Miniprotein binders against CRAL-TRIO domain-containing protein C365.01. Designs and how they scored, part 11

Target 1, 355 residues: CRAL-TRIO domain-containing protein C365.01, of Schizosaccharomyces pombe (q9uuc2)
Amino acid sequence: MADIPADRKKIVQEGWSRLFSDIEQPSYIQKFPSQESLYVSFFEQCAFDDFDLTLLRFLKARKFVVTDSSDMLANAIVWRQQANLRSIMVRGENGLNQNFVKASMYFIWGQDKKGRAIVFLNLHNFIPPKNTKDMEELKALILYAMENARLFLDSEQNAAKGVLGLVDLTYFSRKNIDLDFARVFAETFQNYYPEILGQALIVGSGFRMALFEGVWSIGKYFLDPEVRSKVTFCKPAQVSGYVDSKYIPLSMHGQFDETKLYERAPPETAGIGKPENYEELDKEYVDAAKEFIRLTREWIYAAGKPQEAEIEEKRKAFKYECKKLWRKGVALRPPNIYQRLGLIDANGHVDWSKA
Key: E = the ipSAE of ESMFold2; O = the ipSAE of OpenDDE; V2 = 0.75 times the mean of E and O plus 0.25 times the DockQ between their complexes.

## First folded at step 3 (miniprotein)

Design xa12 (from xa1 with M33F; at its last look DockQ between E and O 0.32; V2 from the best seeds 0.00; counts 0 for: pae E 8.1 > 1.5, pTM E .588 < .8, other shape alone 2.625 > 2.5)
Fold by OpenDDE base, look of step 3:
Order: sequence, then structure tokens, then C-alpha cells
Structure xa12 (fold): chain B 355 residues (1-355), chain A 82 residues (1-82)
Amino acid sequence: as target 1 above (355 residues)
Amino acid sequence: SDEELKEEIDKLREEVEKLKEEAEKLGDPETIFELIRKLFELLEKLYEIAKETGDPELLKEIIELMREIAKLLEELYKLRES
């Protein structure tokens, strides 16, 4: 488990103290079907990869303002329940709109030269939603994709922190422009998945780049300044500075044939989890969430006392068990494309040799 | 002809200015987005024509127009958020 930087320990303690106070308020609890569902949502939001690292992502996204960070995390915990994110994940890829899945607008493949997972954003395959139903299906796809992306954020495997977004403009056209969807995407990403993006490369030239620059002139304001600062525009010939040719798309004169990704993927099997398995797991999540809160309060109280080292070790060990418990939930779900391709095993280990 | 394309570009500039005036009056984000869509549609058509003619100067001019429009749209968006 990653250690909290010593200079961030106090602000993490303040963040947890504030969050725990907020989630215990009757007005906050009333936003959930039950208090148990609140703790499940809290656990699913925070326990992977590390509770403290999760909080640190929210702290960074709000410039280490404790109140803003706590409110943002509290809102994300509520949103996870309201968006029925569990249901989306339990249904798997086969539960999504198959036309949108097959369009391959978003997928992860390989790692960049810094060891970050590469998120391909193929805007040229984007199908603008024509109605509310299509918009909800696209939102479900985005949520499914973003939750799967979390699996690549394991701090024990991803030292570089975050992902590389790779936007290919080679075939980008007017038909791919939807600013309403872009706003929804940006808001969803920024509010609920903070600090996932390490860097984004917008790759194109000529008219296609100019067209995107036009979209970006407005779309950049949907992003916070921190996320915006991570965006780099580059030419296809410059991508080799960031990514090995093995993972550069054919459209950018690389070796990666993205069209073959889904062709070689085994079909999705049904998840092994039955309703009774999820009910039992949710009990474990509730108990673990309550214990994490207890241990964290004990840790805060022990600050500067002889017991501090002992409680820190106990809390660290417990966070590691919570990470394993979080992975039990993944194991009940239908295997995602990365698991089916053998890129991610049952323990959450990423094997880039399979990419 | 290159002259016809130049006239179409000039008409597009005039349309952009008219749409700018309309967007400033309406202040509606949806109007701005629709304007962007229309402008990009026109520019894409011009680009296709220019690509068929193989005129590199015309292609460059279209790209410059796209950047000008992008700046104008950014200004309009800022005015709305103010």
C-alpha cells in the first residue's frame, strides 16, 4: 500500500474528519435508500486503490481546500448510487448498447513510455445521441469505461499515476461534434473521476486539427484549469516521443491495429455473482467501511501520541484488506474486455505483455 | 474556380459576422453551438472543394478562417460567462 506523503498526513486527516461528519448527517443519509447503501457506495468509491489515495485525488482536484474536497467526495458517493453504477457494472458490456460498444469510441490498450495505460479516444467513431435514450446509453458506456479505467490506477502497478489519453483526429469530422455530450463527458469525468488523467495528446494536422481547435475553443471551458493543463496538441510524428510504435495506431503510422482489438477478444461470459453473493459482499463492505471510519478516527486521535505508530500500521494493514475486498466485487462481475484479453487477471494484476 | 471559392470565403466571412452579431444579441449557448455547427459545416464543404482543386493556398486560407472563427467563438463564449 502506498504511504501517505508525510506533508499530506494532516490534510488527509482533516479531509476524513470532515467527510465523516458530512456523511453522518441525517440530510445526507436521506439521499440514499438506506444507511447501508451509503456505506457500500462509500466503500466502492474509496477502497480502491487506497482510501487515502482516493481522498488525495479529490484534495488535488480542489487545490487542497478541505471543505471543497470533502463536498466533492460526498457528492461523488451520492452520485454513484443515483447513477445506478453498480447495476451498470453488474450487467457488464453485454448490457450496454452494442452499436456504441462496437463503435470503439473509447478503450484502453498498452502503456506509454512513462508506464501509464493508454486511453484511446476515437472521436471519429463517435455517434452523436439523437434522443434521450441514446444519451442515457452513452452515459452508461462512459461510466462502464471509467470504472474499468480505475483498474489501471493501482498505485502498486502504476507509479506514473493516471492514464495517457490519446485522441486521434485523423478521421475527425463535423459529424463527430457534439458540444452537449462533450460537456456531459467533461462534467462526469471531472466531478467523479478526479486525477485519473495524467496527460492527454490531441493528435492531428491540417484541417482536422483546425476543426478540433474550433471545438476546443469552447470545450476547454468545460474542463477545470488543472485538467486543461494536461492537454497537449501534437502532430502524428511527435507521438513516438510519448508512446512506443507497438501502441501507436496505424492512422498515426504506428503498428497498432485497433480494429482487431474486439475481433480477438473472447465473448463476455455471465458474471458469477448471484444476488445472494452481492448481498453478502455488501454486508462485508458495510462492516469494512465502519471499521475504516473507526480506525481513521482512532488514528486522528492518536496524532502525536505514543500509540500513533501502532494505529498507523493497523490502519495500513486494514486498507490493504479493503483493497482485496473491493476486488471481490470485481470478480463477481462479467469480465471486461481487458480481463477477457488476459490483460488484467483476477487479482487485478496488469500484464502488459498481453497487449 | 479560385475566384468563386474566394467569393464563397468572403460570403462566409460576412455570414460569420452576421452570426456574431446575432449571437451577441441572443446570448444563448445553444445559439452559439448551432452557429459553430453551421460554420464548421460550411468550412468542411469549402475544405472538400479546396482539396479537390488541390490549391494549397486555398486550403491554408480555410484553415486560417477556422482559427479566426475559433477565436471569435471563444470571445462569444467568454461574453456569455461574464
Scores: ipSAE 0.251, ipTM 0.711, lowest interface PAE 1.7, mean pLDDT 87
Fold by ESMFold2, look of step 3:
Structure xa12 (fold): chain B 355 residues (1-355), chain A 82 residues (1-82)
Amino acid sequence: as target 1 above (355 residues)
Amino acid sequence: SDEELKEEIDKLREEVEKLKEEAEKLGDPETIFELIRKLFELLEKLYEIAKETGDPELLKEIIELMREIAKLLEELYKLRES
């Protein structure tokens, strides 16, 4: 388990204290079908790696202003329920619009030179939505993609922060541009998945780069300055400074061809989880969420007192159990393409030797 | 024909000027965003024509239009900040 930076312990305690106070208000609870669904959503939002690291991502996104950060996380917990994320993940890849899936708009494979997972953002494969139904189906695809990307943010396996987004402009054209979707993507990314991006490389030259710079001049105003600072424009020849040649795309004079991985992937099979399994999982999630809150309130109360160290060890052990419990839920769902390719093992952990 | 392409480009220039006037009169961020979105849509169409023809003056015009869009986006950003 990753440790809270020593200089951040107090602000993490303050952040949790405020969040717990807010989520216990009747006006907040009423936003959910039940109080149990609130706890399930809280657990699913926060437990995938480490509860405290999740809070730290929201703190960083709001410049460590506790009020703004805890409100942002509370809103993400509500949003997770409203977006029906569980249903999207339970239906799996086969439950998505297959034209969007087959377009291969994104793919995650390999690590950059800092050990970050590489997200290949194939903008030239993007199919703009034709109508409201297309937009909703495209939203479901990005949520599916972002939830699966969380498996690559495991702090025990990824000491570097976030992912590397690799954006290839070689074939980028006007057919790939949709400002309404760009706005939706930016809102989703910025508000609900903060600090997932470590760096984005926008790779191209000539008129393709000029076209994208025009799009960027619009899109950057949907983003906080911290997110903008993570975007780097470069030429294909400069990519080797960030990514081992093994993972440099063919279009950039490298050897990486993700279509070969798509071709060898076994087809998606049904998830092993029955409704009863999810009912029991939810009970476990509720109990774990309540116990985390209880332990964390004890931790906050014990700040500067003799028992603080013992409570910190109990919290650390419990967060590790929560991480495993979250992955129990992943194991019930239809396996994602990375699981089917063997990159993600049966316990939901990445095996980088397979890349 | 060459005259059809030239006339279409001139029409697009005129439409951009009209949208710029509308943006100067409007004060709400969503309306400004919709005008900027339409401006960029027109720029995308102009880009396709310029790429097919290879006309360097059209490419220069595209760069100038991108600068104009950037100014309007800066205005929109200032409204979001306030």
Scores: ipSAE 0.012, ipTM 0.346, lowest interface PAE 8.1, mean pLDDT 83
ESMFold2 (binder alone), look of step 3: mean pLDDT 71; pTM 0.582

Design xa14 (from xa1 with M66L; at its last look DockQ between E and O 0.04; V2 from the best seeds 0.00; counts 0 for: pae E 5.4 > 1.5, pTM O .579 < .8, other shape alone 3.595 > 2.5, placed apart)
Fold by OpenDDE base, look of step 3:
Formats: sequence, C-alpha cells, structure tokens
Structure xa14 (fold): chain B 355 residues (1-355), chain A 82 residues (1-82)
Amino acid sequence: as target 1 above (355 residues)
Amino acid sequence: SDEELKEEIDKLREEVEKLKEEAEKLGDPETIMELIRKLFELLEKLYEIAKETGDPELLKEIIELLREIAKLLEELYKLRES
C-alpha cells in the first residue's frame, strides 16, 4: 500500500477526525436507511485502493481545507446510497439502456505513455436525452462507467495518478451539444469522483474544434479551476506525443478500431452474488468500517508517542485487508466489459497486453 | 455566390448582435441557451455552404465568427453568474 506522504499525515488525521465526527451526527445518520447502510456506503467509497488515498483525493479537490474536504466526502457517502449506486452496479451493463451502451460514448481502452488508463469520450456518439427517463438511464450509464473507472486507479499498479481523458471531435456536431447533460456530467464527476482525471486531451481541428470551443466557452465554468487546468486542446497529429499508436483511434490516424470493442467482448454473465451474499458482505463491511475508524482514532491518539509506529503498521495492514474485502464486492457483480475482455483479473490486476 | 455568403454572414452578425442585446436584457439562462443553439445552427449552415463552395476564406471567416460568438457567450455567462 502507498504510504501517506509524511507532510500530509497530519492533515489526513485532521480530515478523518472531522469526517468521523460528521458521520456520527444524528442528522447525518438520518440520511440513511440505517446506520449499517452508512458504514457500507463509507466502506465502498473509501476502502478501494486505500482509505487515506481516498481522503487525500478529497483534500486535494478542496485545496486541503479540512472542513470543505470532510463535507465533500460526507456528501459523497450519502450520495452513493441516494443514487442507488449499489443497485446500478449489481444489475451490471445488461441493466442499462442498451442503445446508450452500444453508442460507446464512454469507454476505457489502453494506457497513455505515463501509464494512465485512457478514457475515451466520443461526443459524436452522444444521444441527447429526450425525456426524464432517458436522462435517468444516461445518469445510470455514467455512474456505471465512473465506478468501473475506479478499478484503473489502483495505486499499487499505476504510479501515475488518474486517467487520460481523450475527447475525439472528428465527428462532433451540433446534435452532440447538450449543456444540461454536460453540467450534470461535470457535477457528478467533480463531486463524487475527485482527482480521477490526470489530464484531458480535446482532439480536433477546423470547424469542429471551433464549434467545441464555443461549447467550452460556457462549459468550462461547470468545471472547477483544477479540473479545467488539466484540459489541453490538441490536433490529431499531436496525440502521438501522449499515446502509443496502438491505442490511438483510427479517426486520429492510429491503429485502434473502437467500433470492434464490443464485438470482441464476451457477453455479460450474471453476477454470482445472491442477496444473502451481499447481506453477509455488508456485515463484513460494517465491521471493517468500524474497525478502521477505531484504528484511525487510536493512530491519531498515538501521534508522537512510542506506540505510534506499531499502530501505523497495524493500520496499514488492516487497510490492505480492506482493499481485498472491497474486491470481494466486485467479484459478486456481473463482470464489466474490461473483466470480460480479461483486462482485469479477480485480484484487480490490469493487463493491457491482452488488449 | 461569395456575395450571397457574405450577406448571409452579415445578417448572421446582425442577428447575433440582436440576440446579444436580448440576452443582456433578459439575463435568462434559457434565452442564452436558445441563442447558443440558434448561433450554432446558423454556423453549421454556413459551414455546410462553405464546404460545398470549397472556399477556404469563407471557412476561415466562419471559424472567426465562431470564436467571436464563443467570447460573447462567455461574457453573457459571466454576467449571469454575477
């Protein structure tokens, strides 16, 4: 597991102390069906990769203001439950609108020259929602995609923080412009998935680039300044500086045929998890969440004391067991397209050599 | 003809200015969005015409107009957020 940078230890301790105080408030607990549901949501939000790295993402997104960071994380924990994210993930890809899935507006493929997973955003495949139902289905697809993107953020496998967003404007047109959707997308991304984006490349030329620049003139304000600073406009010929030709789309004079992605993927199988398996796992999540809180409070109390090193090692070992426990939840779900393609194994190891 | 395209671009500029004045008066996000939609429709039509004529100067002028509109939209958006 990644060690917390020594210069960030204190602020991580302050962040956890504040969060634990906030989530123990009756007014916060009342936002959940049960206190157990709160701990499940907390565990699912934080235990992937590393609890402390999760908190550090929220800290960074709020410029290391502890109160703002804690409130943002507390809100994300509530939102996971309210958005019924567990149900979306348990239903899998087959539970989504198949027209939106087949449009291939959003998918992950390959890695950039820094080792970051590439998130393709094919705006030309965007189908504007015509009604509330379509908007709900589109939101569900985005949540499914974003939650799957977390699997590529394992700090033990990728030292490069975040993903490369690749926006292809080759076929971008007016019919692909929806600022309401863009706002919802931006808000969802920023509020609940902080520090996932390492860099975004907006790739285009001529009229289509100018058209997007018009959209960007407004849409950039839906993004926080930090996310906005990660956006780079470039020409198709410049993409080779960031990405190997094998992962560059044909539209950008690369070798990757994105149209064949779903043709290559085996069909989604049913998840192996039964209701009783999720109930048992949720008990484990509750117990693990409570133990993490206990160990973290003990760690904070041990600061500057002889027992500090021992509790740090114990807490580090426990966080690693929590990472494995989080992966048990993934193993119960229907396999995502990346798992079906054999790109992600049962241990969460990503192997792009199989792409 | 290049003259007809120029007249259409000039009409578009006038329509953009009128819509800008209307958007400034209304301060309504929906009006701004409708303006954006209309502007992009017009620009798309001009682009298709320019593409059919194969006139690179016309394409350049349309792209410049798009950038001007983008700046105007940014200003309008800032006024809304203030």
Scores: ipSAE 0.200, ipTM 0.683, lowest interface PAE 1.7, mean pLDDT 87
Fold by ESMFold2, look of step 3:
Order: sequence, then C-alpha cells, then structure tokens
Structure xa14 (fold): chain B 355 residues (1-355), chain A 82 residues (1-82)
Amino acid sequence: as target 1 above (355 residues)
Amino acid sequence: SDEELKEEIDKLREEVEKLKEEAEKLGDPETIMELIRKLFELLEKLYEIAKETGDPELLKEIIELLREIAKLLEELYKLRES
C-alpha cells in the first residue's frame, strides 16, 4: 500500500472530517434511495485503490482547499448513485450500444515511458450523438471506460501519475465535431474522475491539427486550467519520445493494431453475480464504509497523541482489506476485454508483461 | 473593456467579409489561409462575450463559424493536394 505523503496527513484528516459531517446531513442523505445506498456509493467511489489517495486526488483537483475538495467528493458520491454506474458495469460491454463499441473509439493497452497506462483515444472514429438516446448511450460507454480505467490506477502496482491519453487525429474531420458532447465529457471526467489524466497527447498535423485547434479554441474552456495544462500538441514523429515504438498506432506508421487484440479476445461472458450476491456485497460495503469512518474519526481524535501510530497501522490494514473487497465486486461483473485478454486477472492484478 | 471588445468584433466582421469576397474571387490557398486566421480571431472574441452572457444565439454563431472554418480547411486541403 502506498502511504499518504507525510506533509499531507493533516489536510487529509481535515478533508475527511468535513466530508463525514456533510454526508451525515439529512439533506444529503435524502438524495439517496436509502442510507445504505449512500454508504455503498461512498465505498465504490473511494475504495478502489486507497480511501486516502482518493481524497488526495480531490484535494489536488481543488488546490487543497478543504471545503471545495470535500464538496467535490460529496457530489461525486451522489452522482455515482444517480448515474446508475453499478447497472452499467453489471450489464457489461454487451449492454452498451454496439455501434459505438465497434467504432473502436478507445482502447487501453501497454505503458508509456513513464509507466502510465496508455489510453488510445481514436477521435477520428468518434460518432457524435444524433439525439438524446444516442447521448445517453454514449455517456454509458464513457462511464464504462472510465470505471475500467480505475483498475490500471492501482498505486501498489505502479507509481505512475495517471494515464497517458493518446488522441489520434489522423482522419479527424468535421463529422467528428460535437461541442455539446465535448462539454459533457469534460465535465464528467474532471468532476468525477479527478487526477486520472497524467498527460494527453493530441497527435496530428496539417489541416487535421488546424481543424482540431479550432475546436480546441472553444473546448479548452470546458476544462480547469490544471487539466488543460496536461494537454500537449505533437506531430506523429514526436510520439516515440513518449511511447515505446511497439505501442505507436498503425495510423502513425507504427505497429500497434488494436483490431488484432479485439479479434483475439474471447467473447464476453455473463457475470457470475446474482442479485443475492450483490445484496450480500452491499451489506459488506456498508459495514466497511461505517468501519472506515469510525477508524478515521478515531485517527483524527488521536492526532498528536500516543495512540496515533497504532491507529494508523489499523487504518492501513483495513484500507487494504477494503481494496480487496472492492475487487470482489469487480469479479461479479461480466469480464471486461482486458480481463478476457489476460492483461487483468480475476483479482484485478495487471500483468504488464502481457501488453 | 466590453465595449472595446465589441468594437474589435465589428472591425473583425468587416475584415472577414472582405476576405470572404477575395477568397471566393481568387480561390488561392494564401487568401483562404488568411480568412481562416481571421475567423479564428473573431471566434475567440465572440466566445469571450458568450462565456459571460450565455447568449444562445451567440453560441450558435460560434458553432457556425467552426463549421465554416472546417469547410475552408477542406477546400485548402484540396487546393494543396493538386
């Protein structure tokens, strides 16, 4: 388990103290179907890697302003319930619009030279939504992708700072432009998945890049300045400075062809989770969320006292058990393509040698 | 100021109209490129106002300018390919 940075302990304590006060408000609780669903959403939002590292991502996203950071996290917990993320992940890839899936708009494979997972963003394959139904189905695709990307952000398996987004403009044209969806994507990404992006490379040249720059002149204002600063424009020839040659796409005169991986992948099978398995899981999530809150309040009270070190050790051990419990929930769902290709095992372990 | 920005926008609209006439008459890559540059300048200044006001008609104008830019970039590509 990665530890919180030593100079960040107090602000993490303050952040949790504020959050716990907020989520106990009746006005907050009433936003959920039940108080149990609040705790389930809290657990699912925070436990995938480490509760404290999750809070730290929100703190960083709001420049370590505690009130703004805690509000942002509280909003993400509500949003997760309202977006029905569990349902999207339980239905799996086969539950998504198959025309969007087959367009190959995104894929995750391999690591960049800094050890970040590479997210291939094939913008030239993007199909704009033509109506409200398309918009909702495209949102579901994006959420499915972002939730699966969380498996690549396990701090114990790599020290990398998020993912590398590799945005391919090779065949980009006006038919791929939709500012309404760009706003939805930017807001979803930066409000609910902060500090996932380490860097985005916008790769293109000539009129394709000029066209994208025109769209960017407006679209950049959908992003916070800090997120915006992670965007780098480059030509295909410069990509080798960021990514090993075997991960450079065919479109950029490299050798990486994700269609061969799609062809090799076994078909998606049904998840093993039955309704009663999810009911049992939810009870475990509720109990774990309550115990985390109890231990963390004990930790905050013990700050600067002799008992602090013992409580910190108990919290560390408990967070590790929560991380495993979160992955028990992942194992109930239909396996994603990376699990079916053997890149991610049944326990959520990424084997980078398979990439 | 906001009034200075609107004055700059009016000047840019006049320049864009003149360049559109020149580009349609000449059809050369260099004139089309200059028109595209001026359209981007106009677009950015319009967005500064639209961001503050939230005016939906102004936002529609910005979207139409982006479509015009895309069309001109396609025309420029055809000319340079030849």
Scores: ipSAE 0.016, ipTM 0.407, lowest interface PAE 5.4, mean pLDDT 87
ESMFold2 (binder alone), look of step 3: mean pLDDT 83; pTM 0.794

Design xa15 (from xa1 with A50L; at its last look DockQ between E and O 0.81; V2 from the best seeds 0.00; counts 0 for: pae O 2.4 > 1.5, pTM E .777 < .8)
Fold by OpenDDE base, look of step 5:
Structure xa15 (fold): chain B 355 residues (1-355), chain A 82 residues (1-82)
Amino acid sequence: as target 1 above (355 residues)
Amino acid sequence: SDEELKEEIDKLREEVEKLKEEAEKLGDPETIMELIRKLFELLEKLYEILKETGDPELLKEIIELMREIAKLLEELYKLRES
């Protein structure tokens, strides 16, 4: 597991101290069906890939202001429960609106030249929601996609910071413009999945680029300044500077046929997890969450003491076991498209040779 | 009609020019925030027109005006952060 940078250790300790205080408040606990549900949500939010790395993402997103960072993380833990994210993930892709799934608006495939996973955003396939129900189904798809994207952020497998977003404007039209969707997407991404984006490439030319720039003139304010700074506009011919031709879409004069991705994917099988398996796993999550809190408090108390090194090693080992425990939850779910394509194995390892 | 949309765009352009003149005179944060709000309202109106227009020339005019408002917004946000 990645070690916390020495210069960030204190801020991480302060961040955990504040978060633990906040999540133990009766007013915060009351936001959940039970205190156990709180710890499950906390574990699912933080344990993958590493608790401290998760906190560091929130710290970075709030310029290392401890209060803002802890509040943001506390809100994300509540949101995970309120959005029924567990239910979305347990139902799998087959539980989503199949028209939206088939539209292939969002998927991950390959690595960029920096080793970052490429997130393809096919705005031309975007189906604007016609009603509240369609919006909720679209939100569910976004959540499913983003939660699956976390699997590519394993610090032991990918030393690269974040993902490359590749927005294809080649076939972008007015029919694909929806500011409400853009807001929902932006808010979901920045509030609950901080520091996932390494860079976004908006790829287009001519009228379609100009059309998107018009929308961007408004939509850019839905994004945090930090996220906005990661956005780069480029022409199709410039994509080769970032991505190998193997992963450049055919629409951008590359070799990657995006249409074949879903066509070659085996059908989704039912998840192996029964209700009883999730109940048992949730007990393990609660116990692990409580133990992580205990070990972290002990670690903070040991600062500058002889036992500090021993507690640090124990805590490091425990965080690694928590990562494995988090992966048990993934193994109970219906296999996502990346698992079905063999890009992600049963242990959550990414095999880029399959891409 | 495209003619009605053009008249609406021309009115919005006049409002943008007025807001530019107001922005050049601004020194207080409250007035800056009010200008930002008004400029966003203009962008929303332009966005609605952009969805409805079928004329490529009108679409170019709308996009250009949106870019102009966006630049002014960036300047006002910089002023607010100062």
Scores: ipSAE 0.134, ipTM 0.627, lowest interface PAE 2.4, mean pLDDT 89
Fold by ESMFold2, look of step 5:
Structure xa15 (fold): chain B 355 residues (1-355), chain A 82 residues (1-82)
Amino acid sequence: as target 1 above (355 residues)
Amino acid sequence: SDEELKEEIDKLREEVEKLKEEAEKLGDPETIMELIRKLFELLEKLYEILKETGDPELLKEIIELMREIAKLLEELYKLRES
């Protein structure tokens, strides 16, 4: 299992110490329907990866300023509960607006030359929201997508490399432009899913690129400078420097046709989780969250003392069990398209040989 | 109508030229931030016209004007650093 970089141990300890103090304040607890729901949200936010590596994503996003980083994570824990993420994931793909699903606005498949999962961002398929109901349904779609993307971002498999976003402008037109939604997407991405982007390629030429660049004059200010620096504008011919030809879209004269994958995917089936299974899971999540906090406080107190190494060993083993427990929750849900295609196995692990 | 949109674009172009002249003057931090705010307001107006027009030539004019404003914004942000 991936380890904390040696030079980051103290900052991680400080970050957890600050966070635990904050989440135990009555004013914070009252933001949740119950203290149980706080611990469930905390677990779901952090345990998809190693807990400490999740905190490191927030530390990096705030330039390792401990108070800002811990506040950011505390806010994400509140947000997860308020956005009702569990319900979105339990309802699955069939619970989303099917016009947006069938538009095929995004797809995750294959790896770039640096080992990053490729996110195909089919901007030319984007359907702008027509009203507030559409906006909320699009928000649910991106949350469903981002939560499933977390399975590709497990540090053991990804080494914290993030994803490659491949934005195709080949058929892009003003019909696909909505800066209000772009702001919602940017806010969600930056505030609640920090450090998932490795690089974004904006691929196009001629008028299509000029149109995008014009709108980018506004849209780039939705992004933090660090995220903005990961955006690269390039022509279709340059894409082969980043990905193998089998993953270059047909529109760019490559081999990749995601419609064939959609056609062969088995239809979504009901999840195996009954309400009682989720109630039992929540109890397990609460117990695991409390135990993580206890072990981590013990670890922080033991810093520089003889018992530190034993506590670190126990924490490491426990964090691994938490990752497995989080994936038990994934296994209760309706299978996502990547699970149905066999890319993601029963334990929630990606088998890139299937891509 | 496309004629009404063209007239609005022409007015915004005149306003951009006025703000370019103001930007050429040495500015204090308050003046620089006011110009930045005005330029973002113009970008928002151009974006709204961009959503409304179906005319390819008007789209081209809008895009050109947005690029000019973006360049001014970059220059003003650099001046704010000094």
Scores: ipSAE 0.515, ipTM 0.834, lowest interface PAE 1.9, mean pLDDT 89
ESMFold2, look of step 3: ipSAE 0.511; ipTM 0.838
ESMFold2 (binder alone), look of step 3: mean pLDDT 81; pTM 0.780
OpenDDE base, look of step 3: ipSAE 0.067; ipTM 0.567
ESMFold2 (binder alone), look of step 5: mean pLDDT 81; pTM 0.779

Design xa16 (from xa1 with D2Q E3A E7A K11R E14A K18R E21Q K25R; at its last look DockQ between E and O 0.55; V2 from the best seeds 0.00; counts 0 for: pae E 6.5 > 1.5, pTM O .684 < .8, other shape alone 2.881 > 2.5)
Fold by ESMFold2, look of step 3:
Structure xa16 (fold): chain B 355 residues (1-355), chain A 82 residues (1-82)
Amino acid sequence: as target 1 above (355 residues)
Amino acid sequence: SQAELKAEIDRLRAEVERLKQEAERLGDPETIMELIRKLFELLEKLYEIAKETGDPELLKEIIELMREIAKLLEELYKLRES
């Protein structure tokens, strides 16, 4: 479990103090079906790796302005419940629009030279939504993908480096362009999944790059300046500076062919979680969320006092138990493709030796 | 064939001119978006022919279309900001 940077402890304490005040207001609680669902959503948003690192991502996304950061996190907690994200993950891949799944618009495999998980963004496979129903189904696919991507952000393996997005423009064309979806994707990504992106590598040349640059001239304004700064344009020959040839796509004269992995993947099986298992899990999540809040308030009160070190060790141990509890919930769901391929083990940990 | 592609280009040019006049008259984001999409389609077809023929007039048209698309994208952004 990675430690909070020493120079960030006070602002993390301030951030939690503000958030706890906000989420205990009746006006906030009323946004949820129950107070218990608030705590479940809080746990699911924050506990996947480390509560404090989650808050730190929101702090960084708002330039460490505490009020803006805590508001952003509070909104993400509400959004998670309202988007019905649990139901998407419980239904699994088979519950998604299969035309979008089969298009293979996105895939995660391997690490770049900085140890970041590589996200292959297959824009040339993108199917623009034809109507509102298509848009909602495509959004569900994106949310499913983003939630699974969280498993690759283990701070002990990733050290908060984020992911490398690899965009191959070799076959990019007008048919893959939809500015309405681009705006929805950008807003969802940066409002609810801040600081996941380490770098986006846009690879192409000639006309394909010119076409993308035309779209980018407006699409970049859907993104926060910090996110825009993580986008790098390069030619195919430069990709080897970022990733090993094993992970460079065939189109760029590398070795990587994700269709071989799709062919190997066993079909999705039903999740082992029954409704009563999720009811018990929710009780555990509520209890853990309440205990985290209690320990964190004790930690804030102890700041600068002799007891601080002991409370910090208790908080650290408890956050690790929460990380395991979150992954217990993952184990109840239908296995994602990375679990079926053996890249992610039964405890939700990535085994990079399999990539 | 190139003959079929050229016929498609002529149809696209006519449609683009109609949409340009409609976009100037209406000024709405949906009409501008449709014009942009048709301009990209025309650009791709012209590029296909230009690769095989090396026609300098087609290359000039491609450059002008890219400039027009950039202006329309900026105008669309300005309208949606409101």
Scores: ipSAE 0.015, ipTM 0.338, lowest interface PAE 6.5, mean pLDDT 86
Fold by OpenDDE base, look of step 3:
Structure xa16 (fold): chain B 355 residues (1-355), chain A 82 residues (1-82)
Amino acid sequence: as target 1 above (355 residues)
Amino acid sequence: SQAELKAEIDRLRAEVERLKQEAERLGDPETIMELIRKLFELLEKLYEIAKETGDPELLKEIIELMREIAKLLEELYKLRES
């Protein structure tokens, strides 16, 4: 497990102290169906891949302002329940709009030269929502995709910070422009999935680049300054500086045929988890969440005391068991496309030789 | 003809300026979004026409006009958030 940087230990302690105080407030608990549901949502938000690394992402996204960071994390924990994210993940890809799935506007494949997973954003395959139903189905697809993207952020397997977003403008047109959707996407991404993006490459030339620059002139304000700073515009010929040819799309004169990705993927099987398995797992999550809170409070109170090192070691070991327990929840779900392609195993190990 | 395309670009610039004035007058977000939509539609039409002519200078002019419109849209958007 990743150690907390020594210079960040105090602010992590302050962040946890604030969060725990906030989530124990009656007004916050009332936002959930039960207090148990709160702890489940807390565990699912924070236990992957490391509780402290999760908090550090929120801290960084709020410039290490403890109050803003804890409020942002508390809001994300509530949002997971309100968005019914568990139900989306349990239904799997087959529970999503199959036209939107088949459009392949968002998927992960390969690694960049820094070892970051590549997130392909094919805006030319974007199907604008025609009504509220289509918008909700599209939101569900985005949530499913973003939650699956977390699997590539395991700090023990990927020392690189975040993912590389690769936006292909080769076939981008006016028909792909929806600023309302762009806002929803940006808000969802920045509020609930902080520090997932390492860098974004906007790849295009000529009119299509200029068209996107027009969209960007407005859309950039939907993004926080930190996320905006990660966006780079480049030509197709410059992509080879960031990505190996085997992962560069054919549209960018690479070797990767993205159309074959879904063709070669085995069909989604039903999840092995029954309602009783999720109920049992939720009890384990509640107990683990409470124990993490207890150990973290004990750790904070041990600061500068002889027992500090022992509590730190015990807490580190417990966080690792929580990571395994979080993976137990993934194993109950229908296998995502990356699991079906053998890119991610049941233990969450990513095998890039399969890409 | 190149002359007709230039005249159409000039008409589009005039329409952009008209729509800018209308957006400044109306100040509502919906009008700004509709303006953006219309501007992109006009630019796409110009681009298709320019692409058919194969004139690289005309394509460059359209791209520059797109950047000018993008700046205008940014200004209008900032005015909305103020």
Scores: ipSAE 0.426, ipTM 0.790, lowest interface PAE 1.2, mean pLDDT 88
ESMFold2 (binder alone), look of step 3: mean pLDDT 75; pTM 0.664

